# Ledger of designs, part 177: miniprotein binders against q96jn8r1131to1294

Target 1, 164 residues: q96jn8r1131to1294
Amino acid sequence: TLEFLENHGKNILLSNGNRTATRVASYNQGIVVINQPLVPQLLVQVRIDFLNRQWTSSLVLGVITCAPERLNFPASACALKRAAWLLRGRGVFHNGLKICEKFGPNLDTCPEGTILGLRLDSSGGLHLHVNGVDQGVAVPDVPQPCHALVDLYGQCEQVTIVNP
Short names: E, the ipSAE of ESMFold2; O, the ipSAE of OpenDDE; V2, 0.75 times the mean of E and O plus 0.25 times the DockQ between their complexes.

## First folded at step 15 (miniprotein)

Design U88 (at its last look DockQ between E and O 0.95; V2 from the best seeds 0.83)
Fold by ESMFold2, look of step 15:
Structure U88 (fold): chain B 164 residues (1-164), chain A 93 residues (1-93)
Amino acid sequence: as target 1 above (164 residues)
Amino acid sequence: SDAFRLFFEARRIIERGGDPEEALKEAKEAFELFIKEGNLEFASFTAIMIVELLKKLGKDPEEIKKWIEIAIELAEKAGNKWLVELARKLEKE
């Protein structure tokens, strides 16, 4: 069963059998990781449950290849400078460097109820799904094992793991 | 859920410096729903929010003490050590 890992950002409180992550303070310290690595047949999906539109930026979505159980998470995902591929706004970032200017929707404008999914294809390509629709390959060759990550940043106050 | 909607409504009131009596009303309703749902983590965290609101409103110290005890007991029942530490900080303040 997919759950958020108990090692997470300091401002997160897990509930609903660790399938719901809520940022209970501030605008950051909201990194969560799924408790098992991505494999090609696995589609990891989260629903955006609650947003606070007073912030300009919203959640970050992506993968890390470091073992997440003992990792000391930074305040925000943008500070991950090693072993990270992240989707932020419309950009795709590798270790903090933008490698694609525009891919998929703008995450900063996704409304409550949006379901965002990550999976690997058979070639190691990382796919983004939006409301069940494959957006194509965001990152062409992600090393395995890799772990799905969500940063409940800024606008994003709660996400829930949902079945495909 | 309705519980989380009420919880976030209370949080938004607090964050914008709104009416703490209104925030308290919403928080107490959220607390009741979290109890009904068996969401011990958020029942405890909402009790912590209620304590902070009661202190801000200058309410009866005995009422505040009762809510602190509720927050601690629910955090312990949830098995969440961080939440227990957070609730017990309220006793020191």
Scores: ipSAE 0.760, ipTM 0.902, lowest interface PAE 1.0, mean pLDDT 92
Fold by OpenDDE base, look of step 15:
Structure U88 (fold): chain B 164 residues (1-164), chain A 93 residues (1-93)
Amino acid sequence: as target 1 above (164 residues)
Amino acid sequence: SDAFRLFFEARRIIERGGDPEEALKEAKEAFELFIKEGNLEFASFTAIMIVELLKKLGKDPEEIKKWIEIAIELAEKAGNKWLVELARKLEKE
């Protein structure tokens, strides 16, 4: 069963069998990691449940290749400087550096109810799915094992893991 | 869910420095719905929020004590150590 790990950002409250993550304070400290590593035949999806429009930025989505159970999470995903491939806005980032300027839809403008998915293909390419639509390869060769990461940042106050 | 909508509304009121009585009303409604939904984690956390609001409003210590106990009990039932610790801190304040 896909769940968020108990090791998470300080402002996160897990519920619904650890399938729902809610940021219950401030605008940051909202990183969560999904327990099972990504494998080529697995589509991992989260739904944006609630947004707070008081902020400008929204959730960050990506993967990490370090051990998530022992990770000391920074206040935001953008502070991850190693073993991290992240989607923020329309950009793709590797260890804090932008490697792609325009990819897929703008995550900062995804409305509530949007379902975001991550999937590895047989070649190690990381795909983004939006509402069931494959947006293409965001990262061509992600090291394995890797875990899906969600940063409930800014506007994003709650997400839930959903089945395909 | 409606419970979460009420919960976030209560938080927004608090964050904006709005009327704590209004926030309290929303929080209590949210709490009831969380209980009905079987969401023990958020029932507990909302109870904690209620305690904080009651303290801010200078309400009856016995009522405050009651809500603290509720928060702790629900946190324990949920098996959430973080919530238990958070709720117990209320007793010391």
Scores: ipSAE 0.828, ipTM 0.925, lowest interface PAE 0.6, mean pLDDT 95
ESMFold2 (binder alone), look of step 15: mean pLDDT 87; pTM 0.870

Design W80 (at its last look DockQ between E and O 0.40; V2 from the best seeds 0.00; counts 0 for: pae E 2.1 > 1.5)
Fold by ESMFold2, look of step 15:
Structure W80 (fold): chain B 164 residues (1-164), chain A 83 residues (1-83)
Amino acid sequence: as target 1 above (164 residues)
Amino acid sequence: SKEEDLFKEAEEFAKLALEMLERGDYMYAIEYYLLAAEEALEAGNPELAFEYARKAIELAKKSGNEEFLEEAEELLEKIKEEL
């Protein structure tokens, strides 16, 4: 079953059988990774449970291709300068630098209850799903193995892994 | 060269910092200025690194973010050793 990996950001508390991640302090140190690499038939979905609207930016979704079990995660996903492809706001970022200005909805405006999903297609393309609707290919040909990552940044204080 | 590429990356991080400032997102702005400073230092340009670190300090003070202020001041002292 899908769980958040025990190696995570310093401000994360795991609960609900490691299927729920809560950022319990500050605005950062909230990186979590799913405990299994993505494969084409695997849809990883998280629900936004709690948002704190005092912040302007919200969660980040993406993948890393480094083995995540012993990584020292930075304070936020924006500092992942290698082996990372991230969706933030409406942008797509590779190794901290923007490679696409607009893709899918603006993650900074997704309300509580939104279900966000990541999956690979047969060509290695990374797809974003929003409330069950495929938004298309955010990143072509992601190297495998890759691991789904969520950064509970800013507004986002809790997410829960949900089944499709 | 490798140093020229690092310098370009530092400038791109600084541009991202300015984008975050435009949105009023001081925390991302500080983080990007710190990244820019680190890259500039690795590129062998401690004067530019100093400029970026000072911007991070200024923003950390304005936002009241003591954790970032401590980090930025530590980086600034490291950069001074190479000026």
Scores: ipSAE 0.429, ipTM 0.695, lowest interface PAE 2.1, mean pLDDT 89
Fold by OpenDDE base, look of step 15:
Structure W80 (fold): chain B 164 residues (1-164), chain A 83 residues (1-83)
Amino acid sequence: as target 1 above (164 residues)
Amino acid sequence: SKEEDLFKEAEEFAKLALEMLERGDYMYAIEYYLLAAEEALEAGNPELAFEYARKAIELAKKSGNEEFLEEAEELLEKIKEEL
């Protein structure tokens, strides 16, 4: 069963059998990691449940290749400087550095109900899915094992893991 | 050295802050300036940290982000203790 790990950002409250993450305070400290590592052809998806329009930026989605159980999460994903590939806005970031300017839709403008997915292909390419539509390869060769990561940042106050 | 690495990291965050600012992404611009300030402080350069924190405060005020402002001001006070 796909669940968020108990090791998460300080402002996160888990519910619904740890399938729902809610940021209950401020705009940050909202990083969560999904328990099962990504394996080829497995689609992991989260639904944006709640947006707070007080903020401008929104969730970050990506993967980490370090052990998540003992990871000390920074307040925001932008401070992840090791073993991290992140999708933010329309950009792709690796260890804090931007490696792609424009990829897929702008995550900052995804409305409530949007389902975002991550999938590794047989070649190790990380795909982004939006509402079930494959947006293509965001990262061509991701080390394995890796875990899906969501930063409930800014507008994004709640997400839920959903089945494909 | 560790300090040199921290200094370089601070500069990198500051560059990212500017990039975000150019795009109108105030939240991450502030975030990166705060990170830059923290790294500069840890690098033993409170003067530089002060400048980055000041920029964060300025942006927080401009964007009307009260929580960012509070965080930035707290960091600024910490930096002042080392000036």
Scores: ipSAE 0.676, ipTM 0.874, lowest interface PAE 0.8, mean pLDDT 94
ESMFold2 (binder alone), look of step 15: mean pLDDT 88; pTM 0.876

Design W81 (at its last look DockQ between E and O 0.85; V2 from the best seeds 0.74)
Fold by OpenDDE base, look of step 15:
Structure W81 (fold): chain B 164 residues (1-164), chain A 83 residues (1-83)
Amino acid sequence: as target 1 above (164 residues)
Amino acid sequence: SKEEDLFKEAEEFAKLALEMLERGDYMYALEYYLLAAEEALEAGNPELAFEYARKAIELAKKSGNEELLEEAEELLEKIKEEL
């Protein structure tokens, strides 16, 4: 079953069989990683459960290609400077640097209830899904194995892994 | 060179910080300035690192994030040792 790993950001509290992550303090320190690596055709989805309008920005979604079990997570995903491909706002980032200005919908404006998904295709392309709709390839060739990562940042205070 | 790459990364983080400031996201701006400062320091440019760190500290104070403020101040002290 898909769950968040126990190794997570300092402000994260896991619940619901580790399928729900809640950031319980501040606006950062909210990185979580899903236990099973992404394999082709596996759709991993999270639902935005709660947005706190006190903060700006929202969750970051992406993948890491390093072993997540003992990774020392930075305060935010923007500080992941190796083995990381991230979607933030409408941008795509690789190892902290922006590699694409506009892709898909703006993650910062996704409302509560939005279901965001990641899927690898057979060619290693990383797809973003929004409410079940494939938005296309965000990253064309992602090294494997890789793990889905969610940064509960800013407004996003709670997400839950949901089945496709 | 490695230093050149680090310098470029520092500038990129600083640019990202400015982008965040433009949209009113002081939280990300703070974190990007910290990253910029770290990279600048590693690039052998403590003067530039100092500038970025100071900006981070200012934003940290405004944000009320004590943890990041402490981190920024520690970084600033480290930078001062290289000036």
Scores: ipSAE 0.637, ipTM 0.858, lowest interface PAE 0.9, mean pLDDT 94
Fold by ESMFold2, look of step 15:
Structure W81 (fold): chain B 164 residues (1-164), chain A 83 residues (1-83)
Amino acid sequence: as target 1 above (164 residues)
Amino acid sequence: SKEEDLFKEAEEFAKLALEMLERGDYMYALEYYLLAAEEALEAGNPELAFEYARKAIELAKKSGNEELLEEAEELLEKIKEEL
């Protein structure tokens, strides 16, 4: 079963059998990782449960290609300078630097209830799904193994893993 | 080289900081300036690192974020040792 890993940002509280992550303080230190690597055709989905529009930016979604169990996470995913491919706003980032200005929808505008998904295709391409709809390939050839990551940043205060 | 790559990355982080300022996201702008300062210092350019850290400090003061202000000030002191 898919769960958030016990190694997570220090402002995260896990609940609901480790399938719900809540950021309980501040605006950052909210990185969580799914406990199983992505394999072709595995769709990892999270639902945005609570947003606080006080903040300008919202969650980051993506993958890390290093082992997450003992990794020392930075306060925010933007500081992941190695082994990271991330979606923030409409941008795609590799190791902290923007490599694509516009990809799928603007994640900063996704409302509560939005279901966001990540999967690898057979060629190692990373796909974003929004409410069950494939948005296409964000990153064409992600090294494997990799793990899905969510940074409950700014607006995003809670997400829950949901079944496809 | 490693130093050339770090310098270019520092400039890219500073560019990202400016983009976030344009959007009014002062927290990301602050975090990107800290990243830029760290990369510039590692690249052997403590003068540029100082400028980026100073910008992070002013943003932290403006936002009232004491945790990030402390982090930015600690980085600035580290940078001063190499000026």
Scores: ipSAE 0.765, ipTM 0.897, lowest interface PAE 1.0, mean pLDDT 92
ESMFold2 (binder alone), look of step 15: mean pLDDT 86; pTM 0.852

Design W82 (at its last look DockQ between E and O 0.92; V2 from the best seeds 0.82)
Fold by ESMFold2, look of step 15:
Structure W82 (fold): chain B 164 residues (1-164), chain A 83 residues (1-83)
Amino acid sequence: as target 1 above (164 residues)
Amino acid sequence: SKEEDLFKEAEEFAKLALEMLERGDYMYAVEYYLLAAEEALEAGNPELAFEYARKAIELAKKSGNEEFLEEAEELLEKIKEEL
């Protein structure tokens, strides 16, 4: 069963059998990681449960390729300068720096109830799914093993892992 | 060289900080200026690192982000030791 790892951002409270993550303070310190690495055909999905539109930016979604169990997370995913490919707003970022200006929908505008998914294809490409719809390849050749990561940043205060 | 690459990365983080500031996202603007300062310091340019850190502090104060203000001030003090 997919769960969020116990190693997470300091402002996260895990509940619902570690399938729900809530940011209980501030605007950051909200990094969570899925407990199993991505394998071909595994679709990892989270639902946006609660948003606070007071902040400008929302959650970050992506993957890390280093072992996450004892990784020392920074306050925000934007500071992951190694082994990270992230989707923020409409951009794709590798190790903190933007590598694509526009991919998929603007994550900062996704409403509550949106289901966001990550899956590797047979060629090692990372796909984003939005409400069941494949948005295409965000990153063409992700090193494996990798783990799905969510940063409950700014607007995003709660997400829940859902089964496909 | 490694130092030239780090300097270019610092400039890219500063560009990201300005982009976020234009959007009114002061939290990301502070975070990106801190990243720019760290990279500039690692690149051997403590004067540039100092300017980026001062911008981060200024924005943290204006935004009321007390959690990052202490971090930014600690980084600034570290940078001053290398000036």
Scores: ipSAE 0.749, ipTM 0.884, lowest interface PAE 1.0, mean pLDDT 91
Fold by OpenDDE base, look of step 15:
Structure W82 (fold): chain B 164 residues (1-164), chain A 83 residues (1-83)
Amino acid sequence: as target 1 above (164 residues)
Amino acid sequence: SKEEDLFKEAEEFAKLALEMLERGDYMYAVEYYLLAAEEALEAGNPELAFEYARKAIELAKKSGNEEFLEEAEELLEKIKEEL
């Protein structure tokens, strides 16, 4: 089953069989990683459960290609400077640097209830899904194995892994 | 060179910081200036690192982020040793 790993950001509390992550303090230190690596055609989805509008920005989605069990997470995903491909706002980032300005919908404005998904295609392309709609390839040729990462940042205080 | 690459990364992080500031996102701005300062320092440019660290401190105070304030101040002290 898909669950968040016990190795997570300092402000995260896991519940619901580790399928729900809640950031219980501040606006950062909220990185979580899904236990099963992404494999082709596996759709991993999380639902935005709760937004706290006192903060700015929102969750970050992406993948890491390093071993997640031993990763020392920084305060936020923006500080992941290796083995990381991230979707933030409308941008795509690789190892901390922006590689694409505009992709898909703005993650910062997704409302509660939005279901966001990640999927690898047969060519290694990382797809973003929004409410079941494939937004296209966000990152081509992602190294494998990789794990889906969610940064509960800013407004996003709770997400839950949901089945397709 | 490695130092040149680090310098470029520092500048990119600083640009990202400014972008965040333009959006009113002080939270990310602090982090990006910290990253910029770290990279600049490693690139052998303590003067630039100092500038970025100062910006991080300023924004950390403004945002009330004590954790990053402490980090930025510690980094600043480290930078001063290289000046």
Scores: ipSAE 0.828, ipTM 0.923, lowest interface PAE 0.6, mean pLDDT 95
ESMFold2 (binder alone), look of step 15: mean pLDDT 86; pTM 0.853

Design W83 (at its last look DockQ between E and O 0.83; V2 from the best seeds 0.80)
Fold by ESMFold2, look of step 15:
Structure W83 (fold): chain B 164 residues (1-164), chain A 83 residues (1-83)
Amino acid sequence: as target 1 above (164 residues)
Amino acid sequence: SKEEDLFKEAEEFAKLALEMLERGDYMYAMEYYLLAAEEALEAGNPELAFEYARKAIELAKKAGNEEFLEEAKELLKKIKEEL
């Protein structure tokens, strides 16, 4: 079943059978990765459990295409300059650089209780789901294997993996 | 060339830093300036890298982020060696 990997940002505490990630300090060092690669038909979903609206920006979602078990993560996902496709705010980023100004909703305004999902389609397109609603293809051709990544950045202090 | 591409990437990180600063997100702004400094240094432009690193340091001081400040000062030391 889906869990967060034990290899994670240094400010993360895993609980609930490694299905819940909490950032327990600071504003960053909160990268977590799902233990199973994305395949077509697999919908990885996380619920936003707790936000601190004192920060300006919130969580980052995306995928990495390198092996995650022994990777040394940077402090923040914005510094992933290789093998990364990320959604932040309304932007889409590839290897740290913005490739799309507006896709889907603004992740920085998603409230507690929002369920965010990632899946690959049959063509390797990366889809974002928000509360069960497919937002379309964020990235058209993601290399496989890839793993879903969440950066509990800024506002976002806790997420939990939920079943679709 | 690789140096030309790295220089363009440094400029893009600096633009991202300015966007975040305009939003009042000092944390992203300082992180993007540090990335810009790293790329400018790798592009062989230590003068530009110095300017970006100085900006990251000043934002880290304003934010009271001592861990980031230590990292940014270490980069600035490396940059000064190439000036």
Scores: ipSAE 0.832, ipTM 0.917, lowest interface PAE 0.7, mean pLDDT 93
Fold by OpenDDE base, look of step 15:
Structure W83 (fold): chain B 164 residues (1-164), chain A 83 residues (1-83)
Amino acid sequence: as target 1 above (164 residues)
Amino acid sequence: SKEEDLFKEAEEFAKLALEMLERGDYMYAMEYYLLAAEEALEAGNPELAFEYARKAIELAKKAGNEEFLEEAKELLKKIKEEL
């Protein structure tokens, strides 16, 4: 089953069989990683459960290609300087640097209830899904194995892994 | 060179900081300035690191983010050692 790993950001509390992550303090230290690596045609989805409007920005979604069990997570995903491909706002980032200005919908404005998904295609392309709709390839040729990562940042205080 | 790459990364983080400021996202702004400072320091440019760190600290103070402020001040101490 898909669950968040016990190795997570300091402000995260896991519940619901580790399928729900809640950031219980501040606006950061909210990185979580899904236990099963992404494999082709596996759709991994999380639902935005709760947004706290006192903060700005929202969740970051992406993948890491390093071993997540031993990763020392930074306070925020923006500080992931290696082995990381991230979607934030409308941008795509690789190892901390922006590689694409505009992709898909703005993650910062996704309302509660939005279901965000990641899927690798047969060519290694990382697809973003929004409410079941494939937004296209966000990152081509992602190294494998890789794990889906969610940064519960800013407004986003709770997400839950949901089945397709 | 490695230092040159680090310097470029520092500048990129600083650019991202400014972008975040323009969007009113002070949280990311201060974080990017801190990252910029770290990279600048590693690049062997403590003067530039100092500048970025100060910007991070200023934002942290304005935001009342004491935790981040402490982190930034610790970096500032390291930077000052290299000046």
Scores: ipSAE 0.760, ipTM 0.901, lowest interface PAE 0.7, mean pLDDT 95
ESMFold2 (binder alone), look of step 15: mean pLDDT 87; pTM 0.858

Design W84 (at its last look DockQ between E and O 0.79; V2 from the best seeds 0.82)
Fold by ESMFold2, look of step 15:
Structure W84 (fold): chain B 164 residues (1-164), chain A 83 residues (1-83)
Amino acid sequence: as target 1 above (164 residues)
Amino acid sequence: SKEEDLFKEAEEFAKLALEMLERGDYMYAAEYYLLAAEEALEAGNPELAFEYARKAIELAKYSGNEEFLEEAEELLEKIKEEL
């Protein structure tokens, strides 16, 4: 069963059998990681449950390629300067630096109820899914093993793991 | 070189900070300026690191995030030792 790891950001409260993550304070310290590495037959999906429009930016979605169980997470995913491939807004970031200006929809405008998914293809390409629709390859060759990561940043206060 | 690469990364983080500042995201702007300051200091440019750290601190004072502010002020004091 897919769950968020117990090792997570300081402001996260896990509930619903560790399938729901809530940021209970501030705007950051909200990194969570899915407990299973990505493989081609695994579509990891989260639903955006609650947004607070007080904040300007919203969640970050992506993968880390180092072991997540004992990693000391930074306050925000933007500070992951190694082993990280992330989607924020319309941009794709590798180790904190932007490598693509526009990919997929703008994550900062996704409303409550949006279901976001991550999947690897057989070539190691990282695919974004939005409401069940494959948006194509965000990153062409992600090292394995990798784990899906969500940063409940800013607007995004709660996400829940859902089945495809 | 490693120093040249770090300097270019510092410039990219500063560019990201400016992008966030222009859209009114002062929290991301502060975080990106702090990253830029760290990279500039590692690159051996403490004068540039000082400017970036000052910007991060100024923006962080309005966020209410005391942990970040303390971290940024610690970096600024470290940078001052190398000026």
Scores: ipSAE 0.816, ipTM 0.910, lowest interface PAE 0.8, mean pLDDT 92
Fold by OpenDDE base, look of step 15:
Structure W84 (fold): chain B 164 residues (1-164), chain A 83 residues (1-83)
Amino acid sequence: as target 1 above (164 residues)
Amino acid sequence: SKEEDLFKEAEEFAKLALEMLERGDYMYAAEYYLLAAEEALEAGNPELAFEYARKAIELAKYSGNEEFLEEAEELLEKIKEEL
């Protein structure tokens, strides 16, 4: 069963069998990691449940290749300086640096109800899915094992893991 | 060198901060300036670190994130020790 790990950002409250993450304070400290590592052909999806319009930006999606159980999470995903590949807005980031300016839809403008997915292909390419539509390879040749990461940042205050 | 790389990273974070400011995202801007300050300090450039930290603090005050503000102010104090 896919769940968020108990090791998460300070402002996160887990519920619904740890399948729902809610950021209950401020706009940051909202990083969560899914328990099962991404393996080829496994589609992991989260639904944006609630957006708080008082903030700017929105959730970050990506993967980490370090052990998530003992990771000390920074306040936001942008501060992950190692073992991290992230999708934010339309950009792709690796260890804090922007490696792609424009990829897929703008995550900052996804409305509530949007289902976002991550999937590794057989070649290690990380795919983004939006409402079931494969947006293509965001990051080629991602090291394995890796875990899906969601940063409930800014507007995004709640997400739920959903089955494909 | 390691310091040179750190300096470059500091500049990259500062650039990202500016990009965020251009789009009106003061939250990320503050965070990137803080990152820039940290890298600049480690790169052995406390003057530059000081500049970035001040910007981070200013934006933190604007955003109202007290926890972040405290962190930034602590970094500023550390930077001052190196000036």
Scores: ipSAE 0.852, ipTM 0.930, lowest interface PAE 0.6, mean pLDDT 96
ESMFold2 (binder alone), look of step 15: mean pLDDT 88; pTM 0.876

Design W85 (at its last look DockQ between E and O 0.77; V2 from the best seeds 0.81)
Fold by OpenDDE base, look of step 15:
Structure W85 (fold): chain B 164 residues (1-164), chain A 83 residues (1-83)
Amino acid sequence: as target 1 above (164 residues)
Amino acid sequence: SKEEDLFKEAEEFAKLALEMLERGDYMYAAEYYLLAAEEALEAGNPELAFEYARKAIELAKWSGNEEFLEEAEELLEKIKEEL
């Protein structure tokens, strides 16, 4: 069963069998990691449950290749300077650096109810799915094992893991 | 060199901060300036670190994130020790 790990950002409260993450304070400290590693052909999806319009930006999606159980999470995903590939807005980031300016839809403007997915293909390419639609390869040749990461940042205050 | 790389990273974070400011995202801007300050300090450039840290602090005050503000102020104090 896909769940968020107990090791998470300080402002996160887990519920619904650890399938729902809620950021209960401020706009950051909201990183969560899904327990099972992302393996080829496994589609991991989260639904945006609630947006708080008082903040700017929104959730970050991506993967980490370090051991998530022992990771000391920074306040935000942008501060992950190693073993991290992230999708934020329309950009793709690697270890804090922007490696692609425009990819897929703007995550900052996804409304509540949007279902976002991550999937590794057989060649190790990381795909973004939006409402069931494959947006293509965001990151080629991602090291394995890796874990899906969600940063409940800014507007995004709650997400839930959903089955395909 | 390692210091040179750190300096470059500091500048990259500062650039990202500016990008965030241009789009009105003061939260990320603050965070990137803090990162820039950290890297600049480690690169052996406390003057630059000081500049970035100050920017981070000002934006932190705006955002109302007290925890972040405290972190930034602590970094500023460390930077001052090396000026």
Scores: ipSAE 0.843, ipTM 0.927, lowest interface PAE 0.6, mean pLDDT 95
Fold by ESMFold2, look of step 15:
Structure W85 (fold): chain B 164 residues (1-164), chain A 83 residues (1-83)
Amino acid sequence: as target 1 above (164 residues)
Amino acid sequence: SKEEDLFKEAEEFAKLALEMLERGDYMYAAEYYLLAAEEALEAGNPELAFEYARKAIELAKWSGNEEFLEEAEELLEKIKEEL
């Protein structure tokens, strides 16, 4: 029942029952959001389906803590200046500013087939999973409700929601 | 003050822009310079905002992203009004 929300970046085409997002132009305008808020028992997972290595940076993964249905998304997640907690490369960002230099693996080097997951723990901590393996707490206390977000930036041209 | 906080954020975005330049990600570098320009202008420093916006435009011309260029040029015109 998890799907990408119809409110998304301008360069996104949704397919596969809105479970697959493809960036069909340029390098940005690729923000997508999962249609249900994260709750402690929910693991949201996406598989990287297609990468174009001509670009330097790859996808961004994270959460927004405001209602996404009518939100005006910027061209890139880096410009989300409010209600956003994001993982890019090895960094953690809050509202566009870096708050942690190194967490987990480098997302810019994840190959096609990698399954990336987000979940909240019982304390509101945001966890990253990589190929089923919990990488620990990226952000210790995320306000609820929040929604998982993927920015199909640069290298990342397609992701698909997959079940655990 | 709010202006001091905005100026600090502008500096942080400019540092991120330089970091992306060092990595060769010219598109992120341009986007971060544009963010720095926006924050510098809001902080009441249109001279710094001008420099950041000019850098964003210069880098963005390499990308061919017309929508970004339009946004950046609009900001540059706003900055010029405050110089």
Scores: ipSAE 0.793, ipTM 0.902, lowest interface PAE 0.9, mean pLDDT 92
ESMFold2 (binder alone), look of step 15: mean pLDDT 87; pTM 0.863

